# VHH binders against Dopamine receptor-interacting protein 1 (Dorip1): the designs that were tried, part 16

Target 1, 310 residues: Dopamine receptor-interacting protein 1 (Dorip1), of Mus musculus (Mouse) (q4kl13)
Amino acid sequence: MKTLFEEIKASIKNNYNQDRSFWRPVLPWGGVFTIKAGRKAVSCTPLYVEIRLKNTCTIDGFLMLLYVILNENESFPRELSLHFGREFVDCFLYLMDTYSFTTVKLLWIWDKMEKQQYKSEVHKASLVIDLFGNEHDNFTKNLENLMSTIQGSYCSNWHCPTRVQEDQQRTISINPPQEIPHGNLIRLAVDELFCSKIELCEERGCGGLREFSQRVFCHGAPPFVVLNMQHWKPEDLAYVPYYLDLSDHKYLLEGATLFNKEEHHYSAAFQIDGHWMHYDGLRNVNLILLNKPPEFLLLSSLVYIRATEK
Short names: E, the ipSAE of ESMFold2; O, the ipSAE of ESMFold2 at other seeds; V2, 0.75 times the mean of E and O plus 0.25 times the DockQ between their complexes.

## First folded at step 3 (VHH)

Design b40 (framework vhh_7pa5_2)
Fold by ESMFold2-Fast, scan of step 3:
Structure b40 (fold): chain B 310 residues (1-310), chain A 120 residues (1-120)
Amino acid sequence: as target 1 above (310 residues)
Amino acid sequence: QVQLVESGGGMVQPGGSLRLSCAASGFTFSTYSMSWVRRAPGKGPEWVSTISSTGGYTSYADSVKGRFTISRDNAKNTLYLQMNSLKPEDTALYYCARVKFTYGESFDYWGQGTQVTVSS
């Protein structure tokens, strides 16, 4: 991380006027980073002199959301540093503050992603990195153990072959219920995942009752959570709760990521001054107020921040 | 109890100006975003402009951008729309609307509308 941070700092010093953009207050889609070969690097001739990023919409919205979150409360940068490392958080904030957008994406790619998660190819002295795919693979699952949870269960039948069970998850995925769409469906689905419950044991031939404990965070309640909203229909976007209880911790709505199926493109929306503000790296140069439901945008993820109590 | 009452409409020549007002009552006006929505004869409703609860952010439909200005006075519970360089295409019934901030919901209360007619 520290080595990467120092290398990024050196690169900004050499190329900051090409990576820095004050024409646009939000992250643009893609990016280009020019590499200057040092005289002391002649023993290892580089195969490329620039890096081009493609299809970065799978991380762009989240990087914008992360920047907004870190500026929401002065304690959040310190708290997130305990999960990601201080060097990552400091570097991220510095790069965002200096409009070094391509470099901040490279920080994410190189520090948080594995090489097999994206396509990279050298073409005519350019390293092309293609992040085509989905948000879960490219962003959410790479949050380390930030939002890892565990839920225990036990069967009342002493002869049950699976009497004691544990279910550990690294990410939080919310499936839509099968019932008719109405308000509060998201809250109900979240409660189904997190709350304690008692059900008939599903183990074959077991007539016992299985008691599920409340799902808890393995490393304490994180400063933010990302809820993956799989298979949610347009009708389900009518209502998004501003407040959720996750394992006895209060979380407040910060934003959402949105998916345009026709264009295979992700965008995001932020809660700013009590309003939904839309971000799209391909189209908008500024955040745009959402004053009506977006007809072609599906809810991909919800982002909540932990409420500060006392 | 929530009421929105529009006023300030009328007839003007192309290129003229009008200022619409909306008097709000029955809720804490300063905590809600407000919008102007219009409906032309024989057409569905068209969103015109929105202003944030504090007045710090405004947005406009492309058809009116640069010509219309939305503003508010939270001390008077009043929303305004200054309309300049009016065109025949701006002829419509103009509604004041209170904005809901849930994803997928736009407006929960509407006024009765005020008529704007632009003709030569």
Scores: ipSAE 0.000, ipTM 0.136, lowest interface PAE 14.5, mean pLDDT 75

Design b41 (framework vhh_8fcz_2)
Fold by ESMFold2-Fast, scan of step 3:
Structure b41 (fold): chain B 310 residues (1-310), chain A 120 residues (1-120)
Amino acid sequence: as target 1 above (310 residues)
Amino acid sequence: QVQLVESGGGLVQPGGSLRLSCAASGFTFSKYSMNWVRQPPGKGLEWVSGISTSGGWTTYADSVEGRFTIIRDNDKKMVYLQMTSLKTEDTAVYYCARVRYEYGTHFDYEGQGTQVTVSS
């Protein structure tokens, strides 16, 4: 990783490799990176002369969100450097600041993804990297160590075979409400997942009372959380709470990712000054104001940022 | 056959430490929560501590909270009780316990015990 960062910086400084993002204001879908042949390589035919990225919508929204998060608070680059690595964070910010969008995606792919998570092949002198899939496998799985939670429970019945139980979750998944949507339903669903409770033990034939502790973060309260919203309708975007209390920490709404099932395409939305701004790297050059809930876009995830400690 | 074999007991001064071990065999260890229980001289059985199947969650009796730590190693099929700041009231025979419930049959626990004596 350190050698890779040194090579990336040297290539940019010497204009050896050219990122073809062309100074766009937002991350475009896909990307092309042109490789300049060295003097000796010119006398030999290289296997490929460019890298082409496709189906990057699974990471594009989260890369935009990560950039916003890193700029929200001075403590966040330091905290996230403990998880991602300082050199990654520094390089990421530099590449985003210089509109080197294809290169920042390659940084994510090569540094944070496993080779088996994506398909790559040489086709017509291009190395084609295909990120078709889902947001979890391609991006949020990397956040499991940052966002993992654990909840314990204890049954009053001495004969219970699972007397002491744990529920460790690597992702935060929120089930859709059975009632009509309103802001309190999301808050109640989050509270059901995190809060302590006592209920009848569901172990077969047990009949005891099971006491559940408060769910806690395994590695401390993260700078941001991603809530997997599991098939929520787009109309539910109007009822998203502006803040959540998670394990005694206040989190403020930053954005969402959205899924178009017909096109198998991800986009994102940012909460700016009380309004939803839509980001779609495939269609839009700029962020577009959403003046009504979008049709046919499912709420894929919600992103909240930890409030400043005072 | 389910077997639980406790060890590590002994004589210790108040404020001292001991580590108890329990070796399990004859069942799928990783599928059961494990417990430590004790019997002080002339008294009934008292629950001390419990640990979940993976070891990610632990619980303790109020009398030992902050002084005892329960740990398990599923690969070695072992459960441990690390005891610190021992008091005379901790004097007891300590048993490793697997709680099981089968239709028509209840098992309190299975184990041979190990004696812990905390001198005055």
Scores: ipSAE 0.000, ipTM 0.275, lowest interface PAE 18.3, mean pLDDT 76

Design b42 (framework vhh_3k1k_2)
Fold by ESMFold2-Fast, scan of step 3:
Structure b42 (fold): chain B 310 residues (1-310), chain A 118 residues (1-118)
Amino acid sequence: as target 1 above (310 residues)
Amino acid sequence: QVQLVESGGALVQPGGSLRLSCAASGFTFSSYKMRWYRQAPGKEREWVAGIRSSGGYTSYEDSVKGRFTISRDDARNTVYLQMNSLKPEDTAVYYCAVTKYVSTYDYWGQGTQVTVSS
């Protein structure tokens, strides 16, 4: 495996074009990467001659979004290099730029995922890597340091056992609506999480008022945020705000990831000129204009990019 | 209405140099990655070079690395390909392209013919 990993790294450096598609600059589902052994490598020949990827829908939408984000502003690659590492960002951009889609997925798997999160098996001279799972484990947990927030609170009751508290969150999770959707529901849910507020203290027997400060980013405003929507209904796509104010920073809507519960399959949607364009690497050859909410697709996450002043 | 117009193709002797230009209109040029491709007779279209949005990184196909340089002038909505140490195998029609990051289609120019022979 170590020998194979070293060969893949060398191949990435020397051969970025093996799996490109210039007719379809959208990531296909899965992928195949061919390993070529030279004469010197004969004594250490691996048990397989290729790597096959399957069930990559848990990362495909986010890899597309990450590429778009990195190209939105000159400062973003530099800012994201502080989180992902300069070498990763440079390599990722080069592989995406050269349509080396299977190799970029391997870069993500080997650099950013834990070994226990994917299954790998040698079958018929192929190493098969299966990314079946969820978006958080396979992708968004790598954003936890980037998107960490903290909110302080203080109870008016001097005798409250939890008088002063801090709530640190590593993800931004937005609760689904309990009532029929309306145009401001997502914005109201986001504001409930981020804005300062005063509520009755929930500590048993306290009876005081708890004042919450504005929620702030622990490491400054990130270049983008991912809002975990906890699988809101498909019709909620019609009510997604085009911008959000998060801790006094303006963020613009870039896209969404969608989940088909019946098929356990992830897809994505991109906001282009005020319209939702659907991406599904398994089914669609092209992006499809959504003129209505997709019937069986739940809103899994929303992606917003920080607005930059020139 | 995206338009790309390439120019600068010519007949050149081996070892010579050419500078190709691509004038772009109909989109916010500075926000998009620009690429050069080439297609020789009877062969598939091949990626040659890419340049990201303003302040961006450049990338090259291995066979042209060190010989070709891609650059852009966002004030003039133009992308360039400086080709040095030209070889007969560089003979092709060269295309300028812009790829929408979420689109299945590249927008292509009409191409400009480069012929390297003596």
Scores: ipSAE 0.007, ipTM 0.417, lowest interface PAE 9.3, mean pLDDT 76

Design b43 (framework vhh_3k1k_2; at its last look DockQ between E and O 0.01; V2 from the best seeds 0.00; counts 0 for: pae O 18.3 > 2, placed apart)
Fold by ESMFold2-Fast, scan of step 3:
Structure b43 (fold): chain B 310 residues (1-310), chain A 123 residues (1-123)
Amino acid sequence: as target 1 above (310 residues)
Amino acid sequence: QVQLVESGGALVQPGGSLRLSCAASGFTFSSYAMRWYRQAPGKEREWVAGISSSGGSTSYEDSVKGRFTISRDDARNTVYLQMNSLKPEDTAVYYCAASPEELLKYLSSYDYWGQGTQVTVSS
């Protein structure tokens, strides 16, 4: 059986050779799962006989990107298993490889999301799960401690009540710089968050200088990072950096998630074998060769993979 | 013919412990993955714990991780759920399910289900 990853690579080859073929949606929007509990069953009538998923675009792009990432390097499934557990990683890859797309979304929902993060209701013997919302709540904040970072700081003022501080964060959020909106803005914003710096202490009445150490990963440099993009505009972003240095580790651009404000719909673009592919689970054609992520859509998230040494 | 019989459900005070048993007959038990589900009144059935056919892999829902332990005894065709540090939120009917699949799945498309056993955690 030809794996889904090999089918995606074949699509890239066809487009590169001008065959102009397009792939069916890999992870179609939503999903329906029929429960088969009756075969030689000895008692149990469920409250519902099927599960219907709605508004899954908040996770669909990331699940597709995760599948691509895990197939880029054999060390990545092993490293992710240290954070997510071996069963999650093994089940995820198996379900993707067997085209069990609704089940892979249910794996994410039940293993990684808390029940209060989504709406679920029983309607006419169907359990309806609605993932309407945003990518941060439904995907990014549920990455366990994968991207956890810590930064220390020390104020020069002996009388400062917060003289020594630590800032621990589970996610990486990138805001555009307030000053000089030219050049590689994303790199500048990332450096502002991660690099050591000295700034005026913001404690009321202090007036001291606060020295910040370099922000470091709490559990080692992860195999990938997700940068949650806050308040970015297409007009301000001429370039997405191909690489970033995060805490003395080099990361390479793997993909992006994109937001259509009018439709409240997420899509993704990812890089496979040096080519950019656009993914949208709502469209009839799902993978479209691009030079880079489309500028007509708002940048929602950037996904980078750690450069590995062999 | 095929039969799954849960037992061990009882009324217990918060902080108490219970061990649930599921006795299987009519199929080759050692070839099946076994799982526990629960359902509280007015709520959907939720997965609680799973154990692979070999017994080498176990998995748990987050709210029970560290408190519940699933195990199996293939010589006795029985799967167990040891429940410690019980909370009122654990009150539910607990169901045993069997699947020929080797993978731990979160959705029930299993071949065999039991009748359930009531666990009530109340003071």
Scores: ipSAE 0.000, ipTM 0.152, lowest interface PAE 14.3, mean pLDDT 75
Fold by ESMFold2, look of step 5:
Structure b43 (fold): chain B 310 residues (1-310), chain A 123 residues (1-123)
Amino acid sequence: as target 1 above (310 residues)
Amino acid sequence: QVQLVESGGALVQPGGSLRLSCAASGFTFSSYAMRWYRQAPGKEREWVAGISSSGGSTSYEDSVKGRFTISRDDARNTVYLQMNSLKPEDTAVYYCAASPEELLKYLSSYDYWGQGTQVTVSS
């Protein structure tokens, strides 16, 4: 029995017909879920007979990326289950592999999002769930403690009132360097966030030097990380590194999400066995093999996976 | 220039059968995946069936599995949709689509489409 991932890989390998696109839609934008008679264990309200999803592009690209990541390494489903729950991971893979795409979006909404993170209302016997917004609020914020990091610092002045400090973050947001207009700006921004450094202590009247330790992952190096890139301009993105060292682990570029500001629409690009694909849930042909790596002109996020040992 | 022309749409009674055809020109048909979509009044366009460029893989939306069969004849640049056991819910305009393959074409546009053919299933 072939999984969806195996079908995608087969389409890449089948070069005798020179196909550029996957022949069936994956995770189409939006969706309709029809509620049959009776009550189910999944949350069901008797006031409506169907659920309509709209503006789902804020989760669709990442759902596709998560599916690819879970299939990249046989240990990743187990590792990610420690953060997301085994039931979620098993159900997610099953729904993707059975092409139950509206249902997998509902799994994300009900299991990982809080009610206040989206708008919903009943209209003419349909529950309408509207995911209008951004990918951070609708997806990245809901990755549990996966990417939690902490950085400690101390001041050389023994009398500093805040001599020892901690900074804990649940997500990874990097900012473009303001004073460096050219070069590998992404590596510089990552280093600014993760590497040890020494600065003048900003506590008034202290005058000491504050030493920051290397930023580390609170729960060990995760199978993947997401870098929030929404503050970056196209001119800042001349080079996107194919690998990063985060703490003491090597991470490889797996993919990206892209944001078309004029259309207010997200898409994604990702790599399978060195071959780049583009995903866009609004397209009727929504999964396309690229003949070269994408230009990351409209980045929303970069996604890196932990390199396998050996 | 690329052209896709659907034909075969008709009024048919529930339980009946119908075969749709889509004649293609202006591109190397054997190198393209082909798909059928449908759009009922007031509904979003939905995918119905697809066939790889080689014809080696086919797939179907769940509600039509076992009733619809997609096929292609590369010598005649034509894709077909055989529709059996038709239901009122199958009433829609049916569209044929050819999948563009280059990054720039696909990022800036949707598939090449015909104008559609109306299928109506009613008593």
Scores: ipSAE 0.000, ipTM 0.245, lowest interface PAE 16.9, mean pLDDT 81
Fold by ESMFold2 at other seeds, look of step 5:
Structure b43 (fold): chain B 310 residues (1-310), chain A 123 residues (1-123)
Amino acid sequence: as target 1 above (310 residues)
Amino acid sequence: QVQLVESGGALVQPGGSLRLSCAASGFTFSSYAMRWYRQAPGKEREWVAGISSSGGSTSYEDSVKGRFTISRDDARNTVYLQMNSLKPEDTAVYYCAASPEELLKYLSSYDYWGQGTQVTVSS
């Protein structure tokens, strides 16, 4: 039988001249998992008859993006297994490929989230798990050490009390420049975080110059990067770069997550073979082929994939 | 390395009480449901009691309801079985088991078992 990814690609090919096409639903918002009783000899009597998932949009867009990324390059499942664990990657792909959508969300919750990150309660013989919150708390915070970076610096003043510093980040969060210059603000913010530079030392009374080395990934250039952009306004987003140079590798725009503040709802957009799609788990037809690249006015995160070098 | 070690089994008089303990190591205890089973000589192993991974739900086999109480202490990675009003038919080897709940069978489900502790109720 054809995998979910193969069906999506087939749908794109069949509908290249329309803004919208027919696809089967993928990763619907929420979910209900019905529990069946075990056999007499090995059975445990269930204490509730179903699990209900609520507010899953905080993970759904990224789960869809992860699935697309793992299918973009045959080496990425092996590379990402070093960070997520081989068992997780294999199980994730199997569940997505076989349309087991509520179960794949339970995989994420059970394997990657700690109990403190979500609320749960039993109500009317149902276990209700509520993922209300934001994508950082429920997804990108749990990317293990994939996004970990380190930047060292030193001050020219030999007597500086913080002469040698090391700044480690476990996620990549970029902020709009403090003053808005003309140009590509996103690329400028990435360069501010990653590039070497020399600035006046911020230690009070020091007066030295602080040299920052290039920020580097702790475990090498990852197959993909996520830029968390929670403090950006629509006017800052006039230009979204289609590529970035990070860690001596070229990264290409793969997709984004979007946050509608009025509805408190996340969705996602991503490319497959240069064709943009929009994913929104709340819609009955929740995967739509777009005639043009999406507008990123509601941007929550950008996702870039490492380009293959020949 | 995963281990479940039962303790507290003893010889007791009818009507007496015992508390069984099962100490767990080598896995994320808070992610597993815990179960007690027992096996009398010449009988099949049977389920006795269970407690959910959260500790919020418990269940019991009909013949032990009101006499046995299951509990868990996640800080000590230990599950307990308080056994009151013991009867000769409660004589068995009692086993502790850790298992994913049935709903998680599609992820990677491994049941872990202890080697058991003997409870004998003499008439």
Scores: ipSAE 0.000, ipTM 0.134, lowest interface PAE 18.3, mean pLDDT 79
ESMFold2 (binder alone), look of step 5: mean pLDDT 83; pTM 0.845

